# Ledger of designs, part 6: VHH binders against Bile salt hydrolase/transferase (cbh)

Target 1, 323 residues: Bile salt hydrolase/transferase (cbh), of Lactiplantibacillus plantarum (q06115)
Amino acid sequence: CTAITYQSYNNYFGRNFDYEISYNEMVTITPRKYPLVFRKVENLDHHYAIIGITADVESYPLYYDAMNEKGLCIAGLNFAGYADYKKYDADKVNITPFELIPWLLGQFSSVREVKKNIQKLNLVNINFSEQLPLSPLHWLVADKQESIVIESVKEGLKIYDNPVGVLTNNPNFDYQLFNLNNYRALSNSTPQNSFSEKVDLDSYSRGMGGLGLPGDLSSMSRFVRAAFTKLNSLSMQTESGSVSQFFHILGSVEQQKGLCEVTDGKYEYTIYSSCCDMDKGVYYYRTYDNSQINSVSLNHEHLDTTELISYPLRSEAQYYAVN

## First folded at step 1 (VHH)

Design k13 (framework vhh_8k46_1)
Fold by ESMFold2-Fast, scan of step 1:
Structure k13 (fold): chain B 323 residues (1-323), chain A 125 residues (1-125)
Amino acid sequence: as target 1 above (323 residues)
Amino acid sequence: AVQLQASGGGFVQPGGSLRLSCAASGFTFSSYAMGWFRQAPGKEREFVSAISGSGGSTYYADSVKGRFTISRDNSKNTVYLQMNSLRAEDTATYYCAAGLPYSSTWFDRESYDYWGQGTQVTVSS
């Protein structure tokens, strides 16, 4: 998985969801009066409206990633072998990992507000159901000004400021930031011959400033590549140009079927890519088999209601015949 | 039923001041951003100012910055627009609106769900 923020015409947040199986994902809107029920904290009977991608599970909005009507965004990304969920602690705010997205988005409007209110957060080891054990996750939380990473690890709850606006998978976020230093010399410009004055080396091609960008699908490599691509990207200052560029950035770290084996001949691949327009409240997505960008808008729904609104992802290939 | 009642408009000479009020009912006022828009004869409705639900963030069109001040009183379900140093070009029907704008969409009419009937402001010499 790779999640990014991006600023252009508007403020954008989105991700590649890389996994070996699909759970019939859908875009789901949780309206303001839908009762959000929590296992160990007070329910929210009135809250911010939320839009994001969910698994189709028992009339519950099990979000993979989402934004609320204030433009606060969050995505959960796989953190297998590193996530360490805790036991219930009566002195803390006990939230299950699958509740984190609706708990944060239902009540907070900014990353600053989130940071003030998660000092006593405890991510508790309580499964959703018998069929759905906890996913080992860490989270990217973003608004238009800043982003943070939330990780529950053996040493405790870690909250990192994220100056890059990128999150992938393993290892811990501090290791990802440190590794980025190794790529300090990379550039979108033609490099000078800094090898030695004694050897006349040529800039024989455009793009040589990017030599050394890792091209593999490992988490740390995707972090570096997404960071470089995002921070050096240019887009038309139009809505369509910005959304297009956002998907091109995610495309640079897309996982193709066959290159990342998981188990028993199964391969991880980018099941969907998403783009939240934080300013318009529009959720854009595309799927592996259908490159057409689809959209769902909060502004097209009545949000003062009590029922979930869900749209299954359009995953069947779509071809426009010009003759 | 949701209602937004704008008031406080009237006739004023250039350089004068007016305070517009918008009384809201039928929804949870503090959960909504409030905006002021205006429409002059023969022109499209344009953004004037907006304020977040908490009152912590305010936004102004470049044409009114330094002259107009938006505020709200959540205990009274009312938003206000203090208009100083009025000019002939400020002549318009002023509409209050309630909505949930996102970031840069604070300036867009489409971001507001509920609209009042408007109050006429005429600046004439």
Scores: ipSAE 0.000, ipTM 0.119, lowest interface PAE 20.3, mean pLDDT 89

Design k14 (framework vhh_8k46_1)
Fold by ESMFold2-Fast, scan of step 1:
Structure k14 (fold): chain B 323 residues (1-323), chain A 124 residues (1-124)
Amino acid sequence: as target 1 above (323 residues)
Amino acid sequence: AVQLQASGGGFVQPGGSLRLSCAASGFTFSEYAMGWFRQAPGKEREFVSAISYSGGSTYYADSVKGRFTISRDNSKNTVYLQMNSLRAEDTATYYCAAKYSPFGYTSLEDYDYWGQGTQVTVSS
């Protein structure tokens, strides 16, 4: 998985969801008066409206990623072998990993508010059900000004400021930031011959400033590639140009079927890519088999209601026949 | 009122040095990234250098890399640009700018506040 922020015409947040099995995913809107029930903290009967992609489970918005009506965004990304969820602690705010997205987005309007209110956060090892155990996750939380990373690891809860606005999978975020330093000489410009003035080496091709970018699908490599691509990206200052560029950035770290074998001979691939327009409250997505960009607008729904609104992802290939 | 006051410009011979300062007021300086941009006569404004809100990250245009150094003092609400080994091509009006967003350091469109500029002339 790879999640990014991007500023252009508007402020954007989104991710590639990389997994070996596709579920029956939906774009789900949780309206302001839908009762959000929590295992160990007070329920929210009134809260900000939320839009994001959910798993198909009965009577609960089990979000993979989402934004609220204030433009606060959060995505959970796989952190297998590194996530360490804790025991219940009566002195802390105990939230299960699957509750984190609705708990944060229902209450807070900015990363600054999140940071102030998670000082006593404890991510507790309580399964959704016996059939649905906890996913090992870490999270990217972003607004229009900043982003943070939330990780529950063996050493405790870690909250990192994220100046890059990128998150992938393993290892811990501080290692990802440190590794990025190895690439500080990379450039979107034509490189000078800095090898030695005693030998005449040519810039024989455009794009040589990017020589050394890792091209593989590993988490650390995707972090570097997404960061470089995002930070050097240019887009038309239009909605269509910005959304298009956002998906091109995610495309640079897309996982193609066949290149990442998982245990049991299954292959990890980018099941969907998403783009949240923080300013307009529009959720865009595309799927592996259908490259058409689909949109769901928070503002096209009546948000002062009590029932979830869900739209199954459009995943069948669609072609526009020109003749 | 938001204000960015650039100073330190002037006349200098090729190979010389100048230090530009940009004093900020009217906003929480420590929460903003700062950048330097320049505009030579008859040309578009271009990126020179930028520094993150904490000072932990710096960025430079290829044309100034190794010659210019950006720094900041959050206790004094000031960002600096140390310019060494100046060339005739560095002649321009230099603008300091502030941005709240922690990304997009090299894009003019990403900056929220702009200073009035200070002229640097490199000539013999």
Scores: ipSAE 0.000, ipTM 0.108, lowest interface PAE 20.9, mean pLDDT 90

Design p01 (framework vhh_7pa5_2)
Fold by ESMFold2-Fast, scan of step 1:
Structure p01 (fold): chain B 323 residues (1-323), chain A 120 residues (1-120)
Amino acid sequence: as target 1 above (323 residues)
Amino acid sequence: QVQLVESGGGMVQPGGSLRLSCAASGFTFSSYAMSWVRRAPGKGPEWVSTISSGGGSTSYADSVKGRFTISRDNAKNTLYLQMNSLKPEDTALYYCAKDLGYSSWYFDYWGQGTQVTVSS
């Protein structure tokens, strides 16, 4: 998985969800008066409206990623082998990993407010079902001005400022940032011959400033490629141009079926790509088999209601026949 | 309202075969990936196999690859597990589970399970 922020016409947040099996995800809206129930903290029966992709579970919005009506966004990404959830601690704010998204988005309006209120956060090893282990995740949290990364590791809870606005999978975020230094010389411009004045090496093609970008699908490589692509991206200052560019950035780190084998005959691939417009409250997505961009608008619904609103993802291929 | 009812378990000798079934009701079966999870005596739950909502993709635990086949009939709201070349190590209570999509390890258990015993 890869998640990014991007500023253009509006402020955008989204991700590629990379896995080997599709689970018929849904776009779900949690209205302001839907009662959000938590295992170890106070319930929220009035809160910010939330829109994002969920697993369809009775009376519970189990989000993969989402934004609220204030433009605060969060995505959970796989962190297998690195996530370490803790035991209940009576002196802390105990939130299960699957509750983190609705707990943060229901009550906070900005990353600044999140940072002030998670000082005592404890991500507890309490399963959704009594006998099943939790998904090992870390999270990218973003608003229009900044982003942070939340990781629960063996050493404790780590909150990182994220100056590049990118998150992938393993290893720890600080290692990802350090590795980015190896690519300091890459450029969107044609390089000068700095090899040696004694050999006349030529620029034989456009794009040679990017020579050395890792092209593989590993987590660290996708982090570097997404950061380079995002930070050098240009888009028209229009809604359509900005959303299009956002999906092109995600496309640079999209996983194609066949290139990342996880088990014999099974391949990890980008099941869906998402884009949240933080300013308009619109959730855009496309799926691997359907390249059309689909949208769900938070502001198209009556948000002062008590029941979840869900739309199954449109995943079947669609072609516009011109003749 | 949501209900999953497993059947088809029993006792077989090593090398034998069994076909498990799971009848689903109370939700739109064709919209969900489904899994089989087993629990051997004295052990925690072990994921066995998953099938996508439309049946187009499947995955299996290394311990059962090549021997078990998961399938579904969306018109009948039924999930199946064909188990061939059974081994004593396959002895367990088998559960039909609605998959939650985050990980093969994140499921809801919805049935009482069906017992499979492999012994000579």
Scores: ipSAE 0.000, ipTM 0.189, lowest interface PAE 17.6, mean pLDDT 87

Design p02 (framework vhh_7pa5_2)
Fold by ESMFold2-Fast, scan of step 1:
Structure p02 (fold): chain B 323 residues (1-323), chain A 123 residues (1-123)
Amino acid sequence: as target 1 above (323 residues)
Amino acid sequence: QVQLVESGGGMVQPGGSLRLSCAASGFTFSSYWMSWVRRAPGKGPEWVSTINSGGGSTSYADSVKGRFTISRDNAKNTLYLQMNSLKPEDTALYYCAKGSPYTLFGSKYFDYWGQGTQVTVSS
């Protein structure tokens, strides 16, 4: 998985959801009066409206990623082998990993507010059901001004300021950020010959400033490539141009079926790509087999209601016949 | 609207075989992962097997691996479970379910369950 922020016509947040199995994902809106129930903290009967992609579970909005009506966004990404959820601690705010998205988005309006209120956060090892273990996750949280990463690791809860606005999978974010230093010399411009004055090396092609960008699908490589692509991206200052560019940035780190084997006959691939417009409250997405960008607008629904509103993702291929 | 109708259950002796079928309607069958789930007398539901939308990927519970085979016919909107070398502990009501036990957030995902078909393995 890869998640990014991007500023252009508006402020955008989104991700590639990379897995070997598609789970009938839905765009779900949680209205302001839908009762959000939590295992170890007070329920929220009145809260910010939330829109995001969920697993299709009847009684609970199980978000993969989402934003609220204030433009605060969060995405959970796989952190296998690195996530370490803790035991209940009476002196802390105990939230299960699957509750983090609705808990944060239901009550906070900005990353600044989140940072002030998660100093005592404890991600507790309480399963959704007694038979199913928790998914190992870490999270990118973003608003229009800044982003942070939340990781629960063996050493404790880590909250990182994220100056790059990118998150992938393992290892820990601090290692990802440090590794980016190895690519400091990369450029969107033609390089000068700094090899040696004793040999006259030539610039034989456009794009040579990017030589050394990793092209593989590993988490660390996708982090570097997404960071470079995002930070050097140009887009028209229009809705369509900005959303298009956002999906092109995600496309640079798309996982194609066949290139990342998980088990015999199963391959990880980008099931969907998402783009949240923080300013308009619009959730855009596309799926692997349907390249059409679809949108769901938070403000097209009655938000002062008590029931979830869900739209299954459009995954069947569609072709526009020109003749 | 969504309907899943199981059939093919019955009584069989240990070591015998049965083939279960599930006729699906009310949704685009070829777009969804499908599973078999069973409930034995006095026990909670146990996931048995899952197949992806195209039929190329399958998974099985350890208790049935090597004995059961899940398959699908998207042209007929039908899911199958071939059960071989049946044991008394396979006695259960078998449900066809839309979805899979696996999600990124560790929750089981079964959107809709059928009415079930009874399998009894007894001498």
Scores: ipSAE 0.000, ipTM 0.144, lowest interface PAE 17.2, mean pLDDT 88

Design p03 (framework vhh_7pa5_2)
Fold by ESMFold2-Fast, scan of step 1:
Structure p03 (fold): chain B 323 residues (1-323), chain A 124 residues (1-124)
Amino acid sequence: as target 1 above (323 residues)
Amino acid sequence: QVQLVESGGGMVQPGGSLRLSCAASGFTFSDYYMSWVRRAPGKGPEWVSTISSSGSTISYADSVKGRFTISRDNAKNTLYLQMNSLKPEDTALYYCARDSGKYFLGSTYYFDYWGQGTQVTVSS
C-alpha cells in the first residue's frame, strides 16, 4: 500500500490498496445521524459525515480509508509484524484499530484538533468478531495544512509529524524518513560530474538525475519513489488535470500482478487507487481491471439521515467505444 | 544560429597526412562535446572520434586508433583532426558534429548540429 497527499487545484489525499484478495470493496457514506457505536468509548449519535472505501460487512462501516465533510482524511495501511496493540487501560481513551477511522473522522475537523485529542489514545487488542481478527495497521492522517502518522508499536503509541505526506507499509515511519536522506542527491535536473575531476563522465540521457531511485515493490522503495514523484510533480491548475496527475503519482508505485508473490500462486497487486478532493468532498477511484476514474460526491447526498449509503466499486473493464 | 564550417580536406597519397579544422560559431563551444563523423561514397555515416568539452576525455573508432588525433582550442572555437598514415579506406566526406553527450535511441553519440563536410580523398 501507498498513501499520499498532494496540493494542486485543490487538496488531495489517496492511496493504492495493495493486496492479494478483494473483499468486495464499496464506497460508503456514513451520514451525520448514523449511530457510530464503539466498544470502549461513548457512541457518536451525531457527527461529521464520512465518505470512504469499506469492506462489505453488515451493519458497520469498516473503513480502509476515508475523509469527512471538513476535509480531514485518514488511511490505514498494512504494518504486519510491527503493529503492537495494547490491553485496555482505564486511564486512557481505548479505541479498537477498526474503530479509529470513524472515531477520528466523526468528531475532528483538522490534524491540529486530532493531535490535541489523541494524547491519551490507546489502540486496544479487541477483535471485530471471531471471524475478523485485527489487521496490523498504521495510519496516515491529513488535512489541507499537514499530515501525521499514528503507529502502535512495542514501545507504545507513536505520533509522527509527516513533512513529506507519504506512508507505505513496514518498517516504522521514522526509519522510512531517515532512509530518504540516502536519496538527497536525486534531482529532476541533469546531474553534474561530481564523481572525480580525473574522469570526464557523460550525461548521456535525459532523466539521469533520478538514477538510484529504487524500482522494486518493497515498502521502503515505494516510500522513496512516491516521495520523489509527488514532490517533483507538476499539474495543470484544473480539476481534471490535478486528479489525473494524482493517479499518475500513484501509478509510479502501482503493484502489477505477478511481481510480488505472497504465497504459492498468490500475488499482491493494486486492487484500487483512490483520490479524495478535500475541498470539494468528492471521492475518486479506479480499480485494477477498470482504468476509468469513477467519482462519488459527498454533497450529492442528504447527509442528515440515519442509514449508510453504499456503492459497490465499478471493477469490470469499461471501454469507451469511439466507433 | 549554430554554424560548423570544416576545412583542410584534399587529395593525398596513401601514407600521407592531412589536418582538418572546424570553425564553430553561434553557441558556447566550450560547453559541448565535439565529434568527427565521416561518410564514404555509398555508405552511411561512420563515427570517427569524440572529444569532451574540456578536452580531457577522447575516444576513437577502432578503424582510426593510433593514426588520427582529435584536439580542440576553446579560445579559438576550433576543433581539429590530425590524420596520419592515411589509407584508401579513409576516403570520405568528413563532418564536424556537435555532440551534447546525450544518448539518443539507437545511438552511442547524439549529434544535434553538423557542418557541410570537407572531402578527403586518398588515392595514388
Scores: ipSAE 0.000, ipTM 0.080, lowest interface PAE 24.4, mean pLDDT 88

Design p04 (framework vhh_7pa5_2)
Fold by ESMFold2-Fast, scan of step 1:
Structure p04 (fold): chain B 323 residues (1-323), chain A 120 residues (1-120)
Amino acid sequence: as target 1 above (323 residues)
Amino acid sequence: QVQLVESGGGMVQPGGSLRLSCAASGFTFSNYWMSWVRRAPGKGPEWVSTINSGGGSTSYADSVKGRFTISRDNAKNTLYLQMNSLKPEDTALYYCARDYYDSSGYLDYWGQGTQVTVSS
């Protein structure tokens, strides 16, 4: 999985969801008066409206990623082998990992507000059900001004400022950020011959400034490639041009079927890619088999209601026949 | 709205120096490659220099290479052109221009220009 922020015509947030199995994902809107029930903290009977992709679970919005009506965004990404959820602690705010997205988006409007209110956060090891264990996750939280990373590891809860606006999978964010230093010399421009004045080395091609970018699908490589692509990206200052460019950035780190074997001939691939327009309240997505960009607008719904609104992802191939 | 405003032109003797500035507004300056283009009386536009978004890479027309230096200050949304060893042939109206994608010559917004006159 790879999640990014991007500033262009508007402020954007989105991710590639990389897994070997699809769970009939849907774009779900949780309206302001849908009762959000929590295991260990007070329920929210009135809260910000939320839009994002959910798993198909009866009568519960189990979000993979989402934004609220204020433009605050969050995505959960796989952190297998590193995530360490804790026991209940009476002195802390105890939230289960599957509750973090609705708890956070239902009540906060900015990353600044999130930071003020999560100092006593405790991610507790309480399963959704006896048959459904917790997913090992870490989270990218973003607004128009800044982003942070939330990780629960063996040493405790870690909250990182994220100056690059990128998150992938393993290892800890600290190591990801440090590794980025190894690529300091990469550039979007034609390099000068800095090898030696005594050897006449040629710039024989455009794009040579990017030589050394890792091309593989490992988490650390995707972090570097997404950071370089995002930070050097240019887009038309239009809505369509910006959304298109956002998906091109995610495309630089998408996982193709066959290149990342998990077990028994199963392969990770990018099941969907998403783009949240924080300013317009529009959720864009595409799926592996359907490259058409689809949109769901928060503002096209009546948000002062009590029932979930869900739209199954359009995953069947769509193409335009010119003749 | 995108706006580019040039300044710093004037009259100078051969061998003299001038520094041109371009104040950019209405877009995220740090995301764009920027160019200087000049137009001499009775001639078409001539590309002078380009700088990438981060300021680390520059390119120059053969006629100005070694004499002119392009630079930018992304914190101030300002582009500069330092012109040394000026020649009468450098007399022209100098335009600040925004590159659409790269230095392949497509420029989508131009300023009104600032006049540089090199004469004795």
Scores: ipSAE 0.000, ipTM 0.091, lowest interface PAE 24.2, mean pLDDT 88

Design p05 (framework vhh_7pa5_2)
Fold by ESMFold2-Fast, scan of step 1:
Structure p05 (fold): chain B 323 residues (1-323), chain A 122 residues (1-122)
Amino acid sequence: as target 1 above (323 residues)
Amino acid sequence: QVQLVESGGGMVQPGGSLRLSCAASGFTFSSYAMSWVRRAPGKGPEWVSTISYSGSSTSYADSVKGRFTISRDNAKNTLYLQMNSLKPEDTALYYCAKEGYEWLLPDAFDIWGQGTQVTVSS
């Protein structure tokens, strides 16, 4: 998985969801008066409206990633082998991993507010049900001004300021930031001959400033590639141009079927890509087999209601016939 | 052991109807989302439909939406697929699948059945 922020015409947040099998996800809106029930903390009977992609689970919005009506965004990404959820602690704010997204988005409007209120956060090892085990996750939380990473590891809860606005999978976020230093010399311009004054080496192609950028699908490589692409990216200052460019940035770290074997001949691939427009309250997505960008707008729904609104993802191939 | 036994397939003319059944055993049926997946001659597996634990939520592939209806009977541990207005392109071996489910990431479909053949011809 790869999640990014991007500022252009508006402020954007989104992710590639990478897994080995296609399944049925939905774009779900949780209206302001839908009761959000929590295992160990006070319920939210009135809260900010939330939009994001959910799993198909009865009567509960299990979000993979989402945005609220204030433009606060969060995505959960796989952190297998590194996530360490804790036992209940009466002196802390105990949130299960599957509750983190609705708990944060239902009540906070900015990353600054989140940082003030998660000082005693404890991510507890309580399964959703006997048949639904906890996913090992870490999270990227972002607004228009800043982003942070939340990780629960063996050493405890870690909250990182994220100056890059990128998150992938393993290892710990501080290692990802440190590794980025290895790519300090990469450039979007034509390099000078710095090899030696004694040898006249040629710039034989455009794009040589990017030589050394990792092209593989490993988590650390995707972090570097997404960071370089995002930070050097240019887009038309229009809504359509910015959304299009956002998906091109995610495309640079898309996982193609066949290149990442998991087990039994199964291969990890990018099932969907998402883009939240924080300013307009619009959730955009595309899927592996359907390259058409689809949108769901909070502004097209009545948000002072008590029932979830869900739209199955449009994943079947669609072609626009020009003739 | 998990076991899924599909039945109800057969030959039918275009425009006809068939109802598929899947008898589940070896797990708590009412605790899992269930799906129908088909494999047409010369093609890879194609997801057809999914139903939630209680049957309150359903979803369908665009190719079958409006024509097929998925349902379940948790008291009988049985999954159904009602297929109406069948087309030649619906010809396939149909499998029911128990969804292996992790909270955030739906797990891979575990297909334990032999499937039931549906042929739309003549």
Scores: ipSAE 0.000, ipTM 0.135, lowest interface PAE 18.6, mean pLDDT 87

